# Ledger of designs, part 1: VH-VL binders against p38822r5to271

Every score and structure here is a prediction.

Target 1, 267 residues: p38822r5to271
Amino acid sequence: LSIGNEIKDSFKETHKWVQNNLKWLKDIEQFYRERAKLEKDYSERLSRLSAEYFNKKSSTSVPISVGDTPTTTPGSIEAAGVVAWNEILSQTDMISKDHDQLSTDFENHVANQLSGLFTKLDMTLSKINGFNNDMVNKKDNIYHELEKAKKDYDEACSTMEMARNRYTKASNDRNKKKLDEKEMEMNKCKNEYLIKINQANRTKDKYYFQDVPEVLDLLQDVNEAKTLFLNDLWLKAASVENDLGANVSKRLQAANSVVKQNKPSLN
Positions, changes and structure headers below are counted from each chain's first letter, unless a header gives other numbers; antibody chains aren't numbered by Kabat.
ipSAE, averaged over its two directions, is called F for ESMFold2-Fast, E for ESMFold2 and O for OpenDDE. V2 adds 0.75 times the mean of E and O to 0.25 times the DockQ between the complexes of E and O.
[cut] marks letters that were taken out.

## First folded at step 1 (VH-VL)

Design b1 (framework fv_becotatug)
Fold by ESMFold2-Fast, scan of step 1:
Structure b1 (fold): chain C 267 residues (1-267), chain A 120 residues (1-120), chain B 107 residues (1-107)
Amino acid sequence: as target 1 above (267 residues)
Amino acid sequence: QVQLQESGPGLVKPSETLSLTCTVSGGSISDYYVHWVRQAPGKGLEWLGVIYYSGSTDYNTPFTSRLTISVDTSKNQFSLKLSSVTAADTAVYYCARDYGGDSEYYFDYWGQGTLVTVSS
Amino acid sequence: EIVLTQSPDFQSVTPKEKVTITCRASQSIGTSIHWYQQKPDQSPKLLIKYASQSFSGIPSRFSGSGSGTDFTLTINSLEAEDAATYYCHQSSSLPYTFGQGTKLEIK
């Protein structure tokens, strides 16, 4: 393979590698969207459960107890238990809302940000591919022009040689004029060919020593940007999940505090 | 080079499961994402869902409980299953490739589409 | 979800006329809009990607423009073979959505 073809293949290989790395962003995005849906489902089910038991309690006729009344009320011991149960149901509903918040945070601060990152980087990758295609086409066009100029020059040389042979065989003014005409045409084609050789060499040098390294650097920049922003988003995901843990712990401590006050042996 | 072709029963009874297969030729299925899009007779295009190279899926909201998209890498095939069908599911179903050609995300190659009629 | 609204729904046009189709998004989508042509009983065909980039093999008479929420597909000089329904599609966020379509008929 020529070095030029190897360099061209390097762009395709590197481009596909970066492209595959960007595809991974979509897989990570989908994970957090599915994770968010699980949290949303858990939240809705937990909220529904707590609401159901609040409704069961309010629809149940239970005696109200007041210890200082002259009439004995059967539910006096149960009054403290009812307060504890209400707090457990209330904190359960708050926990469901904490999970709803996590679902929303995964969607808005992780999944949507991953989608945006992918879109921006994919667009940049497309522009880099377009730039490479433009440079390849420009190089190919110059080489086609060079091939045409060479063919024209070769044909002019052949035609001049025929005119020279005719002049050598019959040295007259007509044959001399034709030889001079064909020599002028040959020199014109030679000059055009030399111009195209110079253009092709400059285009080749620019492509291999400037344009290809530049597009390869741009491809590396895309992958580096992906890695940096992905890392930030993973840290954000961990942070919002950690916040859930702290919030749930606080909810349960609040419930425990109320339950501890319902200790019949101390009454 | 790349071709996608849908296949499956053209007639499905109400309440049954619609099953379609998309066969890919001319490329590795690990190189792109595949979407399913449908079009009811005389209506516009409706996106159903996508399967990523990892096998993960995302579905359009109305279909999340009924739709399953899967991939069989050994057969170079993608499948769509839509459960509990009704007359409203009568449509031409297309599979389409995402992330091909010039390295951008769009639907560059589509299957020819397969008409599925839901009728008893 | 992002709603895409196309205008007009239908247009009857004369050959060589300049045709403009618009697509409006319910929220900003940058340039993540793509245009498809669908002829009767055929699959959609990609024309323009990322608002303004022509897909390979598409005639130069097709062009796209816009960013944010307002996008336009232009057919500079309409040909008889351009009789079709045209759809815009956004890839900015899931679920992916399409416009309702614009049907062009040749007089």
Scores: ipSAE 0.000, ipTM 0.358, lowest interface PAE 20.8, mean pLDDT 81

Design b10 (framework fv_becotatug)
Fold by ESMFold2-Fast, scan of step 1:
Structure b10 (fold): chain C 267 residues (1-267), chain A 126 residues (1-126), chain B 107 residues (1-107)
Amino acid sequence: as target 1 above (267 residues)
Amino acid sequence: QVQLQESGPGLVKPSETLSLTCTVSGDSISSYYVHWVRQAPGKGLEWLGVIYYSGETDYNTPFTSRLTISVDTSKNQFSLKLSSVTAADTAVYYCARGAVYGSGEDLYDYYGMDVWGQGTLVTVSS
Amino acid sequence: EIVLTQSPDFQSVTPKEKVTITCRASESIGSSIHWYQQKPDQSPKLLIKYASQSFSGIPSRFSGSGSGTDFTLTINSLEAEDAATYYCHQSNRLPYTFGQGTKLEIK
């Protein structure tokens, strides 16, 4: 009783613990979905800013010459400045697209994968719980059959004892025949009871020494799978963010290269 | 084989809570993900939410503050409660199964809704 | 949220004709699109799952294709019993959403 109750409590507690650990995956999923939204919002706003200033620049007119001697050639300086500004705006738009890609990557390669992982592991927990319920039901059924067999045997013993008492008070063929019939019935019930004792012992041993440990191992496997896949997703999230950093760096270096060539001559 | 059946009051007064039950027959619910979907008269399908085996739920954004989906495994039933109803909540409400037995290793099969209840019309009127 | 736009909204078709219904997603959803048939006063019925996988028991005249943002449901030779409203549904990310529906009537 004591050991049985302790083992039943162990499954229930371990199962609940694993369920709670899987619930945590939904919190992590939500974080990356909100993180992706922030990147998308930033991307849209940055792209809009770039477009706005490109349009402003497109309407700028070159001043008419007033006849004074310029200190530099206005056309060459303005042309170089326009080229540099165009490059800065172009690279800014590219950076906005890089952030849009990060948003998409967080959604598709992290958040959606976390959702899928939760669904798969939650379904596996459902199957493990079903297996455990089947094992418990089979064990309980065998014990119920054992109790019934014992009751039947006890009743048969009482019936045989009454028949024996009748025969001892009146020793005739009728009472002897009834006693023999009840003795046969008792022996049948006794054999059934012995069979059920053996079945119950085998079921008990299998349940406690094989089935329960197996079910607990399966619960541990679910939690370990969760940890391994979660770690992979952490690494994937870091990887896509690192790619963004590298791409942004290259875009700014490209813009700087063009800007460095836009130097006015020393007068 | 497996059947889902929605039940609940067909008429709910404005500002009250709409409460529906989805009863599963022909199988145990311990392996099911159950979705709730509604359809306003003459309109299209609208996803409301899902409940997973663990009892975790995900709800559609407009309903997160007033929708609750729960499960009673002992009765093989799922329930939906939608609070503070208005005439806009008048619709046929469906429960639908998202998990298919034997999907085992096919993680992605869980989101197709393969078994639907017949739907129950809920009218919100005073 | 991902918006699914179906085309056409309505089509009147002749029996035995080939019918094409399209579903366009507002962003890439891979292959996470499912197609349903709903006849008047009946529950929706799953036809195609994950863009192209036929559900058990569905007639072979129904097929699906597409990936990313553009998806198609094809009825190869329309039967009278195919008069219904057809919906696409995405499961790529929460909240799950349905298209507005395409109603097919038989001439």
Scores: ipSAE 0.000, ipTM 0.420, lowest interface PAE 14.4, mean pLDDT 81

Design b2 (framework fv_becotatug)
Fold by ESMFold2-Fast, scan of step 1:
Structure b2 (fold): chain C 267 residues (1-267), chain A 123 residues (1-123), chain B 107 residues (1-107)
Amino acid sequence: as target 1 above (267 residues)
Amino acid sequence: QVQLQESGPGLVKPSETLSLTCTVSGGSISTYYVHWVRQAPGKGLEWLGVIYDSGSTDYNTPFTSRLTISVDTSKNQFSLKLSSVTAADTAVYYCARELGYSSGWFDEYFDLWGQGTLVTVSS
Amino acid sequence: EIVLTQSPDFQSVTPKEKVTITCRASQSIGSDIHWYQQKPDQSPKLLIKYASQSISGIPSRFSGSGSGTDFTLTINSLEAEDAATYYCQQSYSWPLTFGQGTKLEIK
């Protein structure tokens, strides 16, 4: 009665709570997809900038002939400065590729993993809900059979009582035979009813003491799996971003190394 | 007062993509989950999908391959695109607001609806 | 998905009569049912949330009750402006689903 309603309410509330917590994974996924897009945009713009200035440098050549041919000579030549500038542009392009890699890593190792986690946990939650529904349906079916058996028994009792009253008023062989027949039918219905009471009690005990605790534990497991996996994904996100920092630092160190080999004539 | 208003082409040819816009006025859209619901002539309401304040989406299973819901925060607009339309997609399309998200809790009822826009799929 | 079945599909009612609309869920949904009113050529309007909770601006003649699988929307003393189609909606499980609707016509 009361116990069944308390258990049903507990499952519903816990299931909804877990379901709502899983929906939060979609918000986190979208954040990393937007974050990846920002890195991709930065990468593309930075790559175009470095390419633009690389091409601009080569176009500084001036024509040496305006008469016979449209020939040009190389523009002003400062070998050391050109080498340093080319290295700065090259490393800038490498930095753009590092940001492109971060974009790809956020998509593949964070956002797609969050999407997969949501799908798997949502499927698991759906299966747990299906299992709970199956348990409830089996319990309801047994109680329906119990109700039918009780109705049959009650009807048999009424029929037997009528036969007894007729035999009491007229004690002949016909009425006695009828009473005996109805008493046997009542006893048969009584046995069926007792069997169904036993089945219903067994089903109720299994539901209360075994199935519901198991289902609630499974719901808790889903939430725990979400929390643990989410923490791993956040650590992965931090790791790929730290990799970007290390790579950018390496690119800048390479550029600085080349620049330091170029001493201006004055200082 | 916050208002939602749908707009779209009214008529779309079979096999083409239906594009609808829901414009929000009088409030910040960053606090809303916006749902799309449609109603075929003389029929009941059918939930299509939702876009959360994060930009994430969930779609009803019959529509997952055909439906895209998006948001443009600079214009306070939500958009619905439904591809490969057929006569069965003829309906009044509504956008509707789900109010408030806090601490992982969702209250999935619609306190504010747009006026609806009729879309007829016909050659 | 959770299927919501409303009854009756249609009812012609007398003004000031008490009207009851029912919504039955294919599985238990607790109290996660909401009721909407839709007048001809208008958008739906929220009447009741979470089976029995009132909505600001909605006349007190509208009330809701029920839990589990059986839910009821009651209009105490029907008025002419209540001629509309009424829908129930569940929020217990994704996808969100609506009942097929109950149309009320005033005699």
Scores: ipSAE 0.000, ipTM 0.363, lowest interface PAE 19.5, mean pLDDT 81

Design b3 (framework fv_becotatug)
Fold by ESMFold2-Fast, scan of step 1:
Structure b3 (fold): chain C 267 residues (1-267), chain A 123 residues (1-123), chain B 107 residues (1-107)
Amino acid sequence: as target 1 above (267 residues)
Amino acid sequence: QVQLQESGPGLVKPSETLSLTCTVSGFSISSYDVHWVRQAPGKGLEWLGVIYYSGDTDYNTPFTSRLTISVDTSKNQFSLKLSSVTAADTAVYYCARGEDYYDSSGYYPFDYWGQGTLVTVSS
Amino acid sequence: EIVLTQSPDFQSVTPKEKVTITCRASQSIGSNIHWYQQKPDQSPKLLIKYASESFSGIPSRFSGSGSGTDFTLTINSLEAEDAATYYCHQSDSLPWTFGQGTKLEIK
């Protein structure tokens, strides 16, 4: 087993894992867009509801029974009740605006940020993959050059041995000259082959001990960037929802204050 | 030069097993993922499956129970066996190489294809 | 599985015209989309890989663009030899899938 098998499997698996994690960002983005749409729909319906009831005269006029000789008139108690009802409708409209703000915050500060994060990280992942492919192609080219040099050397060795056999059978100046020429050519091919072996070894060492580990580190960086930014976005999403809860609580407290200050019942 | 060539019988009877072989040259089959793709007459391309350089396989869902892809490194060949064939299996069958070499990612195109071989399923 | 939908299914065009072919994925596939050209009675040939990268030896008039779910193949100035069926292919998730094809005829 070569170390190259483990390195290749690690890159392939890590790249696949990172890519799947990036696709998950699109599902999270879609969730917040759908969530924002629900908030927007709720806001519009609440605003419409409160406006409708502001316009209904009969809905803001409540009959009040008076059992004893009054120190205040039924109209005074009705006026206090109408004030409380109008405050409830007003605060309801404000709650609708709070939900509209949440919808906008989910779109602008969560979903759009997720979309931007996906685009940047997907582009980075594509560049890393391109770099890896370039390095593999460069390595393959060097190995191809090495194979060619070996074949040339093997052929030159064969040719030289044929010339040597010819000289051995017939020792003359012509055959000696041919042997010398073929030996020179073989030595030339041998030197080229040795140069290619050294180039291939340097390329292999750089590839396996520098380039591949660096590519794996880059893949890890992409995943870490995704996780870090996603955590920030989730905290932001929680923050804007918490703000909604606090605002709604304030709206209801305002309404309760008006109700509590109303004239008490006549029994 | 990189070349792939399909071979096998052009006619197969319904319910029998379709067997095709792809012979490769210009690269080591053990260093690349190799795939089978088919195309019914007048229709589009359909991916059937892959045998990875490691010898592991993955098959398209409709074929998992009847498709087998194997490799013979001594002959520089890989093969497809599709059992229980019907007229719907009539198609041109292509073998193709995944572009990514031994050390590359798994999200690659098919850089070289065989010429394709027509297989007709009829009684 | 990821479904790839191409448009148009068929187009008749004149030489030197600019042509665009669209491929829509049923879910996000990043940039893991590849384009092939298939001439009658021939095998498919790779044109564009990873949405926008040209394969070796492919004329510069071919280009690709897009990310996520929407992708386009553009032929900037059509030549007679470009009459073929074009397919998009996603390698993002198993099973690998192809679009239905776009047939391009020269007038």
Scores: ipSAE 0.000, ipTM 0.374, lowest interface PAE 20.5, mean pLDDT 81

Design b4 (framework fv_becotatug)
Fold by ESMFold2-Fast, scan of step 1:
Structure b4 (fold): chain C 267 residues (1-267), chain A 123 residues (1-123), chain B 107 residues (1-107)
Amino acid sequence: as target 1 above (267 residues)
Amino acid sequence: QVQLQESGPGLVKPSETLSLTCTVSGGSISNYYVHWVRQAPGKGLEWLGVIHYSGSTDYNTPFTSRLTISVDTSKNQFSLKLSSVTAADTAVYYCARDSTWIQLWEDYGMDVWGQGTLVTVSS
Amino acid sequence: EIVLTQSPDFQSVTPKEKVTITCRASQSIGDSIHWYQQKPDQSPKLLIKYASQSFSGIPSRFSGSGSGTDFTLTINSLEAEDAATYYCHQTSSYPLTFGQGTKLEIK
């Protein structure tokens, strides 16, 4: 029924929601790290494959033993084919380098940036939580002081009432002096209690109507920053993957160009 | 949810004593002040007095000789007795809690009021 | 005793108008002034405590200000349900006192 309790629950729930959203960044980071490993593995395997075939012994010309010697020289045709094959292997190695670059880009420009974003936002969230705890502690301390002042005032009232009863039963100068002393003590405690009530109400209202809304705004700012930077990182991831596609296309065009250059005339 | 409810006779004869009871339910009255406030027909609010749970009272000056407020903490009841009543004492009488035990900054001031009880002084 | 004087005593107002009620204390009371709303045949309801602090559940159109001897209750945009008598109340010194009240009615 207290608006203060509703606001306190709001901070706890919003903090939990933001914290869960930040944990999601670690899942996204892990995806790109695993994706980078796949590209790295592919790159290394493809590079080894091209190197293995570069080192494979080339075919040698063998004459036909039946005595028929064709006019076409097998070595000339094989030379053209060897040039085309060498280019295919070279471009395959370049493709492996392109995938290595994608792996590096996913690590450095996506995964590491997600990790940095998480760290920065998590630290900010921790500071916001610390600020909220400090404000709650200040409020609780003032409540404690108020409770103590109330107790002191109650005791002073009881003491003064006892002194009044004694004076009523025996009206002498000593009992009157005691009554006056206890009445003055009660008034002092009353004034201190009233000051604490005012201080407590000011602190309470500042907390609920200024500090808590500000802290909730800060929590929402953390989540908004997360969303904004995450969107930018997703666009970066798409960009580096598009670069791979363009580069692979260039490698294949280069290989095709060499193959076409050595294509024999049909007529 | 704390509730206050006034009860007592709706009609009192001139020169007699007006006696009202304020019953508190839904919570403890320990560490609270309870005020008595009245309102004559068509007039404003007039503070009569207050009692602390310890039994200590403060009364508004015009009522000091006629007014007695008491508390029974075992029954969660406050009572008001106003002696030598006249037609001028005809009013709706309210009791109201003044929260002095603030739990997590809940309440302060006269935050909970009874519904009021009309007392008519007439022969 | 501390005397609280409210102004105006009565005001007939149109919905959505900004309404200002003042309360003047006969001596300085710091910020120990509270505002109550009382609708016909109902108990008073706490609106504002310690001059400027809104009580729980009170609409944001109600606000209070002032310190010392001069205090103001403002209703930013009057609603039909705001037709009531408003009282200021001081807790600075015994005997506690109320202002005479300001009655607002809707035209």
Scores: ipSAE 0.000, ipTM 0.346, lowest interface PAE 21.6, mean pLDDT 80

Design b5 (framework fv_becotatug)
Fold by ESMFold2-Fast, scan of step 1:
Structure b5 (fold): chain C 267 residues (1-267), chain A 121 residues (1-121), chain B 107 residues (1-107)
Amino acid sequence: as target 1 above (267 residues)
Amino acid sequence: QVQLQESGPGLVKPSETLSLTCTVSGGSFSGYYVHWVRQAPGKGLEWLGVIYHSGSTDYNTPFTSRLTISVDTSKNQFSLKLSSVTAADTAVYYCARVPDYGDYEGWFDPWGQGTLVTVSS
Amino acid sequence: EIVLTQSPDFQSVTPKEKVTITCRASQSIGYSIHWYQQKPDQSPKLLIKYASQSFSGIPSRFSGSGSGTDFTLTINSLEAEDAATYYCQQSSEWPYTFGQGTKLEIK
């Protein structure tokens, strides 16, 4: 194989590899969108549970009867227990809101950012592909012009030889004028062909030495940018989930504080 | 297969014209250039000039005024004439074929066997 | 004109040794470099065309590399029959030019 074919295959393979790596970003985005939905569902269900039990509690009162004596309510025990239970339900609702926040953070700070990263890098990859196509087309056009100039030169040479043969057979002024005209045309075509050889060599040098290495470097830059930004987004995902853990811990400590104050003295 | 064969005088006197012939035989040719290259004893290769089979020529600048390359298309014979020779023109003279220039062409193959020309009084 | 400079001018080497010959062009020529082997009293023989393409029938121990201005011919495991002078040649533009040659002698 020629060097040109090897280089062309290298761009195609590298471009495909980078394109496949970018498609993987969409799978990661989908994971965080589904994860956000799970957190949203949990939040809504937990909030309904706490509200249901709060409403049930607020309408309940129980009298205690002892023999023939009037009914008495144990106000102090009921008050302490009710306060603790109310705090547990309140903190449970706050925990549901913390999970709602995580859902929102996963969508806004992770999934949407992954979508934006994909769009930006895909656009950049498309531009690199366009640049490569332009360079290949420029090279091909110069080689096509070279081929045409060679053909024109070959035809002019054949035409001149025919004119030479006619002049050799009949050495008159008409045949000499025709020979001179065709010889001049041949020399013009020869000069154009030589110019095209020079242009083709310069284009070939620029393409193989400068342009191809540059587009391969640009493809590598796209993949490197993908890796760096993806790592940042994974760290962000861990950070928002850690925030949830800290908030839940805070909610539970608040509930525990109130519960610890509920110290009924019996007998 | 394509073969090139040089022929000419072994000895040429100073100030005279050196004349060599290259005969191309075997195989089919579809456009080609025949180049002349020389090599002084113990020295490297030096390009002299080129001819297309139709008769069009180009010469290396130092030889433009002294060098003439021509072709007999009926016999596929190429002639090199170098005028006003000196001892510095003593060399082995090669003719060699170059395919028409493309993105994978531009090398010399085949080469003739070479012919030694000595310029001496 | 494009000037080609070869290095080294001469090297005495032992069989099985790896040999590297370099060719530097005075201006960028892409891949338009070809390598020839010439034994005493013989015409040059094409080894490598367009920097890295092995010519038909050439032993696999010969390889070429490079682009732009710097080119290399490598003989991976030298054999006694490789004693010869090696030349690089450019086809980027006319006049075609050759390097000054590298002579390899076997110890």
Scores: ipSAE 0.000, ipTM 0.345, lowest interface PAE 19.7, mean pLDDT 80

Design b6 (framework fv_becotatug)
Fold by ESMFold2-Fast, scan of step 1:
Structure b6 (fold): chain C 267 residues (1-267), chain A 124 residues (1-124), chain B 107 residues (1-107)
Amino acid sequence: as target 1 above (267 residues)
Amino acid sequence: QVQLQESGPGLVKPSETLSLTCTVSGVSISEYYVHWVRQAPGKGLEWLGVIYTSGSTDYNTPFTSRLTISVDTSKNQFSLKLSSVTAADTAVYYCARDLEGSGSYYTPYYFDYWGQGTLVTVSS
Amino acid sequence: EIVLTQSPDFQSVTPKEKVTITCRASQDIGSSIHWYQQKPDQSPKLLIKYASQSFSGIPSRFSGSGSGTDFTLTINSLEAEDAATYYCHQYSSLPYTFGQGTKLEIK
């Protein structure tokens, strides 16, 4: 196989490899969308739970009526416990909102960005493929022109040889003039063939030393861009998830502080 | 209301190119991917390929050398061309929509609207 | 390619009976399975997306479950209008593939 065939195969193989790598972005996107949905479901369930127990608690705190006079009977210890329980429920609701925020962040700052990245890189890959096809077609066209010029030259040589044979059999001015005309036509075809050889060589050199390396570099740039932007999105995903952890910790510390202030031993 | 409608010749000769059009109404075609799926008489569903909003395409392996999917956004129209057809290509051809999520938790990757299907018979 | 294998291929069922259709993937596809219903001479209709999420307007008797490689479509109380061929479909990896289909007939 020629070096040209090897280089053509390299583009096809590299293009397919990059295309397959871009498809991984869709799997990563889907993961974060499903992860976001889990966070949203958890948030909604947790919020409902806290609301349910808040309503249950409110029902329990309702004044007990004795005769026509409503009375509230909880002592100071019961009041302190109710305050601590209210804070636990409140912080639980805040945790549900923190998870809702993570869901939103995964959708807007990770999944949607992955979708946009795929679309942008897919469009770029398509343009590179189009550019490569144009370059291959241009090269193939000049090779076809060269082949045509070669055949035209070969035919002109044959025609000139026929004219030479006619002049050899009948050496007159008419046959000599025709031979000279056909020899001039052959030389014209020879010059056109040589021009086409030079054009084909320049096109071949441009294709192998400039165009192919350029499209391979562009394919590598697409893969590099994918890796760079994907790494940025990985870091963003880790950052928003880490923020959730810090926020949840903060919520639980707030609840614990209120519980610690309850001090049952002082009652 | 979203509607997809396939159109094209019901009969194609062996070795010729099968050409179908999917016309979409009720929504802008720039908002979704379009897939082509076929079903041979009495057989199951077979995925053929997809065209993305970028204009890029992916084809099922058996069809890579014979299949071309394209889009004309000005006509709200998708096209499928399958070259060198044989009797094995006789099937009902469907176009189906795959909406890219916007303000939703999932990239759809499912076919929420299908065309009615068009039967293409490959026969001399 | 990911191969989806459905079971059973065919079942004749009595109205009001609970029906279970299974779909097994040749590799882990997470929750990227969708279920379609196709009645004779009609286009397929989406029933369940992402293994367990009901598509809008689908009766509550249809439900989906499973993850990884094993998936199930359940019809809790079969109605006459449910006579159709059911297909699972994976969107996890190219090429996208369908199961071979499960045909449900009433009696």
Scores: ipSAE 0.000, ipTM 0.350, lowest interface PAE 20.2, mean pLDDT 80

